# VH-VL binders against Pyroglutamyl-peptidase 1 (Pgpep1), part 8

Target 1, 209 residues: Pyroglutamyl-peptidase 1 (Pgpep1), of Rattus norvegicus (Rat) (q76ic5)
Amino acid sequence: MEQPRKAVVVTGFGPFGEHAVNASWIAVQELEKLGLGDSVDLHVYEIPVEYQTVQRLIPALWEKHSPQLVVHVGVSGMATTVTLEKCGHNKGYKGLDNCRFCPGSQCCVEDGPESIDSIIDMDAVCKRVTTLGLDVSVTISQDAGRYLCDFTYYTSLYRGRGRSAFVHVPPLGKPYNADQLGRALRAIIEEMLGVLEQAEGDISCCHQL
Below, E stands for the ipSAE of ESMFold2; O stands for the ipSAE of OpenDDE; V2 stands for 0.75 times the mean of E and O plus 0.25 times the DockQ between their complexes.

## First folded at step 1 (VH-VL)

Design r10 (framework fv_ramucirumab)
Fold by ESMFold2-Fast, scan of step 1:
Order: C-alpha cells, then structure tokens, then sequence
Structure r10 (fold): chain C 209 residues (1-209), chain A 125 residues (1-125), chain B 107 residues (1-107)
C-alpha cells in the first residue's frame, strides 16, 4: 500500500479590464507544465472574472476534488512582487464584474464571518521560500482588495474551512516572465504543503504540549 | 477639465421642497458612480446618497430615506437630488462627488476624487 | 452602521512638525478607508485611498497606514498650506460614514 496522492486545486483568472492576457492564468499554466511531483494530484482551472460564476464554481471544485489545499492566483496591476494573502473578507464588493454584476448586499456569504484567515502560516511560507534563493521576491499582505480576488478567496476559505491560499502576481514582464512566475508558484505551493503537513503532524501528536 | 458644477440651492420653509442639480463635464459621466454629501454649518461631513453608473444601485442615509430621491440623466451628464419634506436639520452645504475606481491588488476601491463647489440649502421659517 | 471615531478633534503645530491623526472603525473595514482634506470655504479633497495609497498630485509628506479598525494619517513635515480639517471615511459598507474631523492649526 502506497501513500495516497494529495489533491491540490490551483486557479487563475481570465481576462478583465486592461488585462487582455491575465498573468495569473499564464502563471498557473506554467505551473501545470512543471507539476508538483508524483505525490500531488494537481488540478488547474481558469475562472472567469464573474461573481456568480465564482459562487457556483468554487464550492463545486471543493466537492469534486476534496482537496488538501486550494490555491487561487490573481494578477495585481499595482504589484511588483509575488504576494501571499493571509485572509479574505466578507463585505465591500462594489466593483462590477465582466458581466456588469455586483452582489446586491455587497457581501460574499450572507451571515458569514467578517473575515476568515487561512490556516496556512504565510509568514513561515514566505521565510521558507525566501531561503530557497529564487530570482522572484515574495511578500505578504492582509488585504487582497475588494473585487473578484478577495471574493474568490473568501468563498474558498469559507467552504474549505481555511484550507485555501491566495497568491497575487504582478503583470507579465513587470518584472517577472511566465517561466519565473511558474517556478515561484511551484516553490510556494510546495512550501505551503510542507507547512500544512508539519502543522497537522504536530496537532495529531500528543507531544504538542 | 474634469468639473462638477452645482445649482438649485436656496432658502425654504420647513415642509418645503428643493431640487439640486450637478452638471458634469470633462469626463465620461455615464461610467462613474455619484454621491451627495452634506455639511451643516461648522460641522462635519455626512454622506447622504449614492447612485451607480446605470442607476441599478441606489443607497440613502437613514436620516433622508423616504424624503430624498437621487437620480441621474446620463444623456445630459447631470445628477439630481430631489429633497421633499425638508426639516431644519437638513440645513447644510450639499456637495456632489464623483467616485473613481482605484486598483490595488486585484481589488477595485471607489473613493470621491472630484467634488462640486457645494450649494447652500437653508431650511427656516 | 459603521461608526468612525477620529482623534484628536484639534491640534496646533509648528511648520516642520510631524502631525499624526487617528481614526478607529467600530468594525473591521480592511483597507476601505480614505482621508480627505478640507480647507476653509472649499470642498473636500481626496488625499489617500485604500488606507495607504497617495492620491496623484498630493505631496509625499502625507502618508496613511493601518488596516482593519485602526488607521493613521501622518504629515511628516507640516507646511503653511496644510492648515485644514482632515476627515477619514470608510467605504466598506453603506451608509458611508466619516470621522468627526481633526482641525490642524499652524502655530
């Protein structure tokens, strides 16, 4: 009997606004080419920049794959680094999506918590990735904005009980190319899985005290 | 030049009505959400109402619900505030203001970057 | 409604001084906070959006920080043209609410 493979779902976004080509989806496709090794069953998805599609699709992905981790990747036009987001927020969604839709209550989940933190220690992940000496700078943030990125993140954190992460990438070529972003995502997700595995081992052990 | 020019203020008795206008120029008015914000003499700012670019989403402060109506005419590049059943406490300078979308991360943040000059509304006997 | 508590209500400072104004939200508003400057007889002017981003054309001596429920506006080296009232505003939820304002008087 062999160790079962871990299911990991990674998403990127389709075009929106001035992003005719979304760097997040390009980065996720580069990650798919590299893979996450033989121990991980990797599933990648392109998500339209649409609130109603996110509300339907993200819970369905959790149900279909029962993943150990879901990572969402979005592009930030203001970013110059790859950024790990610590939490998602339930309110403040005023921006219209690609279908010119905005939630009437401007919230993600009716009667949901105001914010949900990822169970992943993003500070630990950032430190581990930095130690690898990648040619990509990785930073952390507590605010993914109040548009589809944060909306998607909160939806996934709510459905997956905190077993989700969000990574912002800068626009393609400003300054990182597709290959660099794909390798950065692979390293980040590998370190996320390592941190989760270590935390779960510690929690399961009677010597945690 | 991006500009908002206001008109329609004045002196009204309690229970009266006034219609404020805000004329936009120098930008694509139909692409922006608009706000009304008021300020009583010597006091702070109070948000009154917001209307989305298509008029699909309209919000009011509780103090004016049922009495004030925000509307817009995108063909005329104009924003309006119809004020009915006016009270002494409605005495204030009224500003119209445009919301501009600021991108940070993948998020869009809306803030009031362009303001009209303000128009005085005085409600007294 | 989200209540915005701003302090101090007034401050007197000399040219070149560092001035800090605080704003507290009654509930978490993430980075949905803006800062506005209002000079006597004029409409408010946007200084800072998304808690920490400087509006185009605003001098670099102005900066914002904070997230969640606690926010600050800092003027690193006060100048004569900074005589004004400053307001914070949350844009997280309707109704939009403003702090009570801080009057900055130059000594």
Amino acid sequence: as target 1 above (209 residues)
Amino acid sequence: EVQLVQSGGGLVKPGGSLRLSCAASGFTFSSYSMNWVRQAPGKGLEWVSSISSSSSYIYYADSVKGRFTISRDNAKNSLYLQMNSLRAEDTAVYYCARETVYRYGSGDYEYMDVWGQGTMVTVSS
Amino acid sequence: DIQMTQSPSSVSASIGDRVTITCRASQGISSWLGWYQQKPGKAPKLLIYAASSLQSGVPSRFSGSGSGTYFTLTISSLQAEDFAVYFCQQANDFPYTFGGGTKVDIK
Scores: ipSAE 0.000, ipTM 0.452, lowest interface PAE 14.1, mean pLDDT 85

Design u02 (framework fv_durvalumab; at its last look DockQ between E and O 0.65; V2 from the best seeds 0.00; counts 0 for: pae E 15.8 > 2)
Fold by ESMFold2-Fast, scan of step 1:
Structure u02 (fold): chain C 209 residues (1-209), chain A 120 residues (1-120), chain B 108 residues (1-108)
Amino acid sequence: as target 1 above (209 residues)
Amino acid sequence: EVQLVESGGGLVQPGGSLRLSCAASGFTFSDYWMSWVRQAPGKGLEWVANINQDGSEKYYVDSVKGRFTISRDNAKNSLYLQMNSLRAEDTAVYYCARELDYYGRGFDYWGQGTLVTVSS
Amino acid sequence: EIVLTQSPGTLSLSPGERATLSCRASQSVSSSYLAWYQQKPGQAPRLLIYDASSRATGIPDRFSGSGSGTDFTLTISRLEPEDFAVYYCQQYGSSPYTFGQGTKVEIK
């Protein structure tokens, strides 16, 4: 009798602005080809760059999969490294999406906290991934911006009670290719799961000797 | 078990007003986005408007912006469409439809429809 | 807005035959967020397929959907008498939601 596999949901964004092909969705598709091993049920989704769609889709993914972890991937045109975001913010959404909409309140969740931190120790993840010696630089940030990336992150952090992560990738070839980004995402998510599971195991097991 | 029951349709002259109602039962109404979809006689389907769970966000097709107002009363499990400045081209059967929390499933439950006829 | 064009406009077939219905989008439909509905005269539409290929609850397995990007197909593998109806595709990958003009499947 097998135990059920852990569910992990990973999202990337569809086209927007100058990004006719979004590096985040390409990276997520490369991750899907690699998989996350036999113990993980990986579910990948392409998300339109639309506030309304994010408000609907992200809570539904949490409900549908009851995932151990949800990772969102977005492209940053100014980024030159793969960046782990520590927190999302509830306010300041003034930029129009692909439907020419922005939230009327410029807010993600009415009466929600101003910011929500991921429960994942991003500093620990960054150190572990760096130790693997990948040909990809990984850094950390506390500000995912005030557009769809941060909006999506905050939505997921709120719905999943902090059990989410956001990874910014640079545009394809500037400087990393699709294969490099896919391998980086795999390593990052595997280390995220390791950090999360170790912390949760330590809490649930009280073995004082 | 899920039911959507529409009312309020009828005959109205151009420039007139009507308010449509949709009574929902068999599910937690406040958890769902709701839509109005219309169909002119012998024609296809056209999405008209939708509203989020708490009524704070509303969206409309361009042809009805400024004339129609979607609203809901979660305490009464009811959805409404206030239609003002009605035109002949607004003549249609109006359906109340439930959306899921995400775009991935479309309209999973529909009311039977209520006919609105705009004619002189 | 995304315009959906269905073809053929009318499909005349006999019970037992295979029906193949096309829906083409003017722009790529994100995440294959496309649904198919069946409508019989005097009735509300019924959801058949969502997310391009997922069958809705209670829908017989003779109905299947496929496609991505701009080209989507609904297939009815073996027509039953009850399947003669109008079929609509609908996208929800972008706002506003849009429907195709419909394909009528009628008895030959």
Scores: ipSAE 0.006, ipTM 0.531, lowest interface PAE 11.2, mean pLDDT 86
Fold by OpenDDE, look of step 2:
Structure u02 (fold): chain C 209 residues (1-209), chain A 120 residues (1-120), chain B 108 residues (1-108)
Amino acid sequence: as target 1 above (209 residues)
Amino acid sequence: EVQLVESGGGLVQPGGSLRLSCAASGFTFSDYWMSWVRQAPGKGLEWVANINQDGSEKYYVDSVKGRFTISRDNAKNSLYLQMNSLRAEDTAVYYCARELDYYGRGFDYWGQGTLVTVSS
Amino acid sequence: EIVLTQSPGTLSLSPGERATLSCRASQSVSSSYLAWYQQKPGQAPRLLIYDASSRATGIPDRFSGSGSGTDFTLTISRLEPEDFAVYYCQQYGSSPYTFGQGTKVEIK
């Protein structure tokens, strides 16, 4: 019986400010072209840089797809490497989005945890990806900022019980092109799935003892 | 069956106030974003405001900002629109609409609407 | 805000004919966050299509949506008598949510 394909959702952001093209979405589109193999049902979405949209659509994505993993991709103007974020934060959102709005409470989830860590061992992922010898450098971060990237990440971490990742990419062409970023995302997500599978296997073995 | 029933519409003078209510039934009200959409007589549809599940997030069309307040009472399965400083251009049928909490889904349920007439 | 322009303003057709309605956005609508509604006189709008091409529950298969970016189309493959109404497109890709001005499908 062919194991049912497990869903993976990957998102990128739409235009923001003066940036008509968001590198994160371009990277995700390249990923879509590449795919994640036959065993993975990949769903990709562009998300506007809007708090309201994130609040509505991210939980809806979880509900719709029941994914094994949700990966959010964002751009960082300061980044020179692809960055794996370990942790999302609940509070401190003061910046206005594309609609000139921010959460009134300045938080993502009322009475939610101050922070949520991904259940994915990002250090292991980073190490594994680095070993692959890609022409893209990968690093780790503990702070995705206090804007839509982290807001989105925290939302997914909360809804998905930690089964989420956030990947920051540099601006397009600085230093990586679209193809490089797409390949990097593919490699990263494949390693993430591998790490998750191992973790689940270990838990299952412990409960049988 | 999902039902939305608006009330509170009527005739009001310019500068006056009115509070609309929407009674929801047939679904878990607290799980959904809710919107108000209005339609002037013989005109098209205009989104007015929406509110998230717990009321922590509210958004408005520019023309009603500072005058209208959307709110909800999940214990009563009710949505509200407080309208202050009403203008003639606010004359419309006001619909309560559910935003289905699924990606890519629009307003899947609507009330029958309540008429607000602002006239001197 | 994103302005949606529908065309034509009025479409006069007979039962059994194909109807094609256009909705053009002033800027790209992210992820095709576009919906179509039907409204009959004295009634509330009814959701037909969401996410540009997904048919809402209970909507007949003669209704279909297509398009991306700035150009979207609602197609009624074979008009039924009950399909004569006003149709609105709506975007929810950016706040504020906005509607097109509507297309009236009337009996020829």
Scores: ipSAE 0.006, ipTM 0.535, lowest interface PAE 10.1, mean pLDDT 92
Fold by ESMFold2, look of step 2:
Structure u02 (fold): chain C 209 residues (1-209), chain A 120 residues (1-120), chain B 108 residues (1-108)
Amino acid sequence: as target 1 above (209 residues)
Amino acid sequence: EVQLVESGGGLVQPGGSLRLSCAASGFTFSDYWMSWVRQAPGKGLEWVANINQDGSEKYYVDSVKGRFTISRDNAKNSLYLQMNSLRAEDTAVYYCARELDYYGRGFDYWGQGTLVTVSS
Amino acid sequence: EIVLTQSPGTLSLSPGERATLSCRASQSVSSSYLAWYQQKPGQAPRLLIYDASSRATGIPDRFSGSGSGTDFTLTISRLEPEDFAVYYCQQYGSSPYTFGQGTKVEIK
């Protein structure tokens, strides 16, 4: 009770392509029902599959909430596991979004680093979550693709100085239902907060010197 | 005090061209996305185009793509709309509007509008 | 593209009455991505509500917004003579930005 409640922002994506219902947003809604405990202010958002909106909204979320962690959840049509992404990439964005736009620069951030690693140790998170015995398989990846998922991730990592994560989920029912995905997200984010609090403690020690 | 002043409207024939200008003052122009919004006489509002802070991102409603070009000159605090191959359905009052990209806010400041009439 | 449909097209009321204006979207819109504007003849639109429920600076508290998903509402709790105008909803969460066709609030 000595510290203010932690702000955590979690996003899912809205409809795109032939998917009127996006598994990532459904999973985030299930997470919201479960919550992240009394010490966390959880804020959830549905993000349109649009570069312009991502470029505008992601920095605004960081400013509005001053969050300790921002987690983005996206769907991968080919995935069969829940996947933790280690890093985001700046360049290679040529695919058109829902509004038939793509960045003219093909970059998330002009003159930004080629890639940004999350400060969250995803290998550690994956190991810890796996030991919990969830009914959902969790894996890691270093490449979120070159579309809105990776674009969102890089933008958030850049603005949040690496305090961001991206989680890919499979489509609903292939193989996990909404309830399973929500519980998996809760467990994953709880472990991320634990790892991040340890990293924050280390950073605070250095800053105080 | 935020001010947006449009100019450059007038009467043109179908197939003609016009360039609209919007002079901005009272705020840091380069910090904001800017939009053009139009309203045909007696009709509702239609968003036309917008442009981000450094002009690297430009977006258009489908009906004007390939014919209209939005641009800005941050050194002159000015927003532009080059309109080519004008059609009768482009007849409208054209408003310059400021939007905020950080908060998802609407158009918080509007100019007075400039009338474009396309008729033979 | 998200189509916004406002209802009613015209709302005839007297000063002092409550006005309820509806805006329905063809696709889900986050409650944070919807604005309401007032426009009087010969004037530019005036922002009333942004992010579905936040009042713009200088807007009286008789104006309130609510809703999420596909269903949004502007409420004027007690109409004043200066409130008779056309009202537009607008979404800005997805490009192209779109406006509803308007609801005219007129004196009965």
Scores: ipSAE 0.000, ipTM 0.452, lowest interface PAE 15.8, mean pLDDT 85
ESMFold2 (binder alone), look of step 2: mean pLDDT 93; pTM 0.943

Design u04 (framework fv_durvalumab)
Fold by ESMFold2-Fast, scan of step 1:
Structure u04 (fold): chain C 209 residues (1-209), chain A 122 residues (1-122), chain B 108 residues (1-108)
Amino acid sequence: as target 1 above (209 residues)
Amino acid sequence: EVQLVESGGGLVQPGGSLRLSCAASGFTFSNYWMSWVRQAPGKGLEWVANIKEDGSEKYYVDSVKGRFTISRDNAKNSLYLQMNSLRAEDTAVYYCARDSYDFWSGYRFDYWGQGTLVTVSS
Amino acid sequence: EIVLTQSPGTLSLSPGERATLSCRASQSVSSSYLAWYQQKPGQAPRLLIYGASSRATGIPDRFSGSGSGTDFTLTISRLEPEDFAVYYCQQYGYSPLTFGQGTKVEIK
């Protein structure tokens, strides 16, 4: 139409180890069923737990869709809440992926910044989602760990100039079911888009009249 | 219940060949890397080879490269080790082991088979 | 390759005593990829500890692991008769995967 829809890309991870089905990909599929309304063109992807694949695929998604926002979802075995991650880190990747690959320099981007913050105000998003009265608790974190979750987040933050978010979900049924996680992701992403729109619409020019 | 059962061990002459099998049950075999670990009589554990979930990646200890081939059949829940050009120093109990991973605590061999004895002797 | 050196080679102790086993790596190993196994004669190894300090399912709380970098320790706080066995440390962070040479815990 005359005004193009906003493109939003959301990813979840594929299986690894004891996770025959990854809670993050299940949650993303539930989000896909719900959609993000008529103004958003939602694209979902399952990402293998592999550093080299992430290095190729994530930049390609940014190029293909030119998205307003990319949200990555990962499972945290120790989490009991849905967690919004504030930043990604460039160094400390010592863990071997599903291909037994580990970056030689243990970094995501050579000569990249030590960390990159999301441009999204995660504290504002958390407050807005909490006031909606969902049956899911949402919390904040500043360290997504030093494995594929943080590596994927940093890659996306770097390529998208901070226009990315990472959400950790707990394992299915501990305590939230798939439907609850899907509804939580929808609410979170809708509030993220609202916060982004407000920030981008603000004019800080001073009137001297 | 997770079970790994090895078979195919036996006595073989130096330079001979032998094929080991490992039958897996009680878990989704296609979701795990699998390993072969051996132990010479009276000695410690030595990792031999591992294989990715879909069989696309294989890694070997240097002493067996070019002689041993690891493979898997996910439809049959089976892991294999084809051993060629066998040497006396390959004499060992060969264990099938499941490579387990979780994000927070890393990799480990959480389940092992009973082992199958390979003796390379004239 | 990363060499894991275990000490002592043999511990001769009585039931009820505390056992402390050392594993030293030739270079730094992430604690997430350091495991301990128990092996009794004629049996397959059994996972005790993974991630340097996490106890595997079904392992009694008298077993504990600690350490980081190059120095790791397995402690058995009060030896039971069934604990007399050989113990191996293992790193999973770097190819090739390597084990220590083992520490035998035997009855005095």
Scores: ipSAE 0.000, ipTM 0.449, lowest interface PAE 15.4, mean pLDDT 84

Design u05 (framework fv_durvalumab)
Fold by ESMFold2-Fast, scan of step 1:
Structure u05 (fold): chain C 209 residues (1-209), chain A 123 residues (1-123), chain B 108 residues (1-108)
Amino acid sequence: as target 1 above (209 residues)
Amino acid sequence: EVQLVESGGGLVQPGGSLRLSCAASGFTFSSYWMSWVRQAPGKGLEWVANIKQDGSEKYYVDSVKGRFTISRDNAKNSLYLQMNSLRAEDTAVYYCAREVTYRYDSSGTFDYWGQGTLVTVSS
Amino acid sequence: EIVLTQSPGTLSLSPGERATLSCRASQSVDSSYLAWYQQKPGQAPRLLIYGASSRATGIPDRFSGSGSGTDFTLTISRLEPEDFAVYYCQQYYSSPLTFGQGTKVEIK
C-alpha cells in the first residue's frame, strides 16, 4: 500500500486492411478484464493505424505514465502462434496508413540507430511462459515488419531506452479465441516484469540512446 | 487476375532517350508501391527505381540518378520510366514489378512481375 | 548497401535429388527480411519465400527456407523437372533493395 504501483502501458491497434476487427485490440481488452494484479497500474490504449498519431502519442504515453514497461500488441494475418519480437527498425516504412500517409524520410527517428533491441530477454520470457502449460504456443521473432507494428515498436524502444516489447497475435479463432489471447498476454507481461526486475539498475544506468 | 504489361523497349543509341510504360490491371494500382527491376543479358537482377502509391516519393539506384525518372498515373493504372542519357551498361530487360506494400513481413518483396521489355543501347 | 553473395554459382543435380542453395549477406539482415525468387529461361522471376522461411501462396512444400543474420539457405527437398532454374535471394531490410547474383540449378 505504501509503495507506488508499477505502471504498465499496453496498446493494441484499431482496424486496418483485411482486419475489420483487430485481434490485437480484442486481446488487449481481454487482458484489461483480467488485470495484472494489485501491484500493477495497467493502462490500455487503442492506437489508430496512423504514423503521425504514433509519433505523437507514444512519446506522450511514456511522459504521462513513466511506465516500467510498455507492451505493444499487433495482429499478424500469417501468424499461427503468439510471437515475441526482439527488436525494432528505423527504416523501410513505405506502406500508407489509414490516413493514406507514410513518413517522407521512410524512417522513424532522424539520426536514430538502424535498429534497437528490447532490454527484455525474450528468450528467457519465452521459456518461462512455455513452462506454465498454457494452451497457447509462444515463439520468438526478430521480424516485426515494415509497417505500423515495427514503426510503433521502434518509437517506443527509442523513447523508453529499450524498456518496450512487441507481441504479435494471430487473427481471432486462427487458432486462439479472445480469452486464450488475453490469458497469454497476462502471462507474457508478468514474466516480462519478472525478467526486468532481475535486470534493473545496471541496465538503466548504462543504456543511453 | 493481376497483370502487368510493359512496353516501349527497343534499340537506342548511346546518349539517347526512351520511355517505358507498364499497364496494370486486376488490382487497386493506387494502393501499391511500384518498382522497375532490370536484368542485363546473362546477368542477375538489379533493382532500379521505385515510387510511392501517390507518387510523392521516388528512389533510384545510384547508377541511374539524374538520368532516369520514375512516374505513375493512377487514373490510368500506369507506371513509367523515362530514361535519358542512355549508356551501353543500361542494356537490359526491364521488368515492372509490384511491391508488397501492406503486409508487414513481406513489404519490399515483389509478388507480381510483368513479362519485361528489352532495352538495347548500342551504336 | 548490403551485398548478397550466393553459392554455388552452378549446382548440377538429377531429378529426385536435394538442392541446397546458400545466400550470405555482407552485414546482418535483421528481422530475416530475405526473399527467394525462381526464374526460368525467358520468364519473369517468381516469389518463392519471404521472411527467410515463409512460403509464398501456391509454392509447393518441397521448397523451404531457413537462416538468420548473415547466412540463409533455400532447400528443394526433391527436385522435379520444372525446378531447374536460376534462384535469386533478395534483402528488403535496408535501402537500396539488393539481389544476389544467382545460383543456376541445372540438370546433371
Scores: ipSAE 0.005, ipTM 0.476, lowest interface PAE 13.2, mean pLDDT 86

Design u06 (framework fv_durvalumab)
Fold by ESMFold2-Fast, scan of step 1:
Structure u06 (fold): chain C 209 residues (1-209), chain A 124 residues (1-124), chain B 108 residues (1-108)
Amino acid sequence: as target 1 above (209 residues)
Amino acid sequence: EVQLVESGGGLVQPGGSLRLSCAASGFTFSSYWMSWVRQAPGKGLEWVANINQDGSEKYYVDSVKGRFTISRDNAKNSLYLQMNSLRAEDTAVYYCARDRYTYESSGYTVFDYWGQGTLVTVSS
Amino acid sequence: EIVLTQSPGTLSLSPGERATLSCRASQSVSSSYLAWYQQKPGQAPRLLIYDASSRATGIPDRFSGSGSGTDFTLTISRLEPEDFAVYYCQQYGDSPYTFGQGTKVEIK
């Protein structure tokens, strides 16, 4: 009961390409309206689809909030489910962003690991969320692409030592509306925090013995 | 819709130079990595070089490093390959090829569209 | 560099038969970044399959790709007359991006 509020940062992306309205930012705004309860200090941000902005802003968010969890939300035009991404990749960024920029050497972090897994057990999160009976299908992936979604995810995984997650959402109405996506994100993040807290509690208990 | 048209091939003496051009149309040329791929008579395909969207990054197969230079002019939707110090082993049909890319794509260098090729013969 | 070895070198079949083409890599291909191309005499190559199993736009269902690691397969379930051509595999998991030597599918 005397615990300070947990800081959670959630981001969505601004417009790009055929996405004049980015479903990810709409979903994050719906999440903001719902909140994550009184124990969580929720901070939401719209991120431009720009590599250099991500390189500057994402580490700054980690520094500013010292969050327990950072969740990034991105839209996938080919997705029909809400997808939990297990890992980010350091290489393969060949696509130009909204400023027509692409990182040198096509990599996110020079001399960084080839890939970084989230410390969150996404299979456990997916199972827990599925048992809630939401009218939204949640699935798992290990490939967030090689554009701003994966670039942002890897940046956060690297800076936060794996304490980050990425959620892909389908375009609005294909098939989920904004309200459904907001509720799904709330459920997903609550279960992520639960899994993360349980894992940390178990480690502390083992250390004491 | 997508078209790539090569030109500039021909017969050159060993040690000579030749410049290949590729005219692109039907897509946003400045958004794509572009490659040159060659094929010696009766042989298989060999990737030669690629170039990023603004021309700031260029990669080559070892056998052409220091002799070939890839470049592009996005205002003209054109890709180039300057070939110097040509050798008999450089004899091939040279293809202009587009690296596959889409938003949110995962992928490296795979060639979704090709030109018809231009023949370079290095012979005395 | 990763060397790709295709087998057989030549496959002699009749229309209506199934063709199975193999591509073996000297090292594991990262993320199954392997593509298949078709080339007819005097023409440029055409992309058939990428990411080992994804069909390129406009490619008929009779073409399918499979495999991972070092062993990859292109299958043409029922050969049409227009399918008699040379087929190349290509890896793009590591630079330089290398091609196999080709398999010629010819009319028996």
Scores: ipSAE 0.011, ipTM 0.528, lowest interface PAE 9.0, mean pLDDT 88

Design u09 (framework fv_durvalumab)
Fold by ESMFold2-Fast, scan of step 1:
Structure u09 (fold): chain C 209 residues (1-209), chain A 121 residues (1-121), chain B 108 residues (1-108)
Amino acid sequence: as target 1 above (209 residues)
Amino acid sequence: EVQLVESGGGLVQPGGSLRLSCAASGFTFSTYWMSWVRQAPGKGLEWVANIKQDGSEKYYVDSVKGRFTISRDNAKNSLYLQMNSLRAEDTAVYYCARDWYYRGSEGMDVWGQGTLVTVSS
Amino acid sequence: EIVLTQSPGTLSLSPGERATLSCRASQSVSSSYLAWYQQKPGQAPRLLIYDASSRATGIPDRFSGSGSGTDFTLTISRLEPEDFAVYYCQQYDSSPYTFGQGTKVEIK
């Protein structure tokens, strides 16, 4: 029988600060136009830059879609490359969001681990995407900052038991346009799914005779 | 299991008042925007009002503004619609629906069974 | 307010046929905040599609949504007898939320 479609959730952020147009949401909309092929059921969401909204919405997305992968996209004003983030952090959230709120404990999850790594091998993904010859540079980071990007990433890593990724994009036209960012996200997510499936296949083989 | 149950409908004379209730169960009620949608006999759907998670924002269709008041009690997992100065045109089945107003909204994915309001002399 | 116009008003089709329902908006619906509902006589509406193209939980894959901006389509690839119903589109981009007038799918 044919395999059911995999669910993949991808989020970008709404406006904040000097970003009246958030490059992350523009990139996600370009990805939506391209799709992820017939085997993937793609769901895209624009997330407000608000801690309390993230705390309730991200767990709800995991519960609603039971996704194989959740990818969060955020803009970095200082970035000049598309960056794959390896881990999220539980503490250090001192910045006020769009509702002038920040967590009183300055942490994401009370008594949670100090950091959580994605189960996705970001080094492998970066190598595979680079091999495709896209006109977009992809790099790796271990620090998504201590604001909504990292907060969202940690929330998703905690709820999804490491089955999440975060991608930082530079502002539109600095240097990549919307089309380039959309194609880069498609390639990145396709390679993430490939790496994840390979890892899961290896585990299944070890548990079966 | 996720469920919404409406109550409070009935027959009322023009100019009268009714208060509709909606009891929520099986989900975290306090995290959702909630809507009321009505349907006149043999007609289509008409959105009436919605309310933000904390009750701080409320929106209404113009035809009910100033007459209807939407409210919620998150401690009781309940949504309300206070209907004053009722008119024959308000006759409809009233549905409670779970809403998601923020970007990435799903639309109304959980509905109650509806409660009939008849405004007639 | 955004006015949604559905066409045709009525579709008379046989089981096994493809149904294509149109919903046109008077102005652009941002971020494809458009949903489709099925309603059978005496029942509450049932969400089929949200965000223009995402199938709701438990909805068969014969139902699909497409479109953006002002033009949206609901497709039922192979009508089943239980698909006799009225279908509504709805936008949730701006207040007030609005519904189309409905398209009735009747079994010929």
Scores: ipSAE 0.000, ipTM 0.437, lowest interface PAE 14.0, mean pLDDT 86

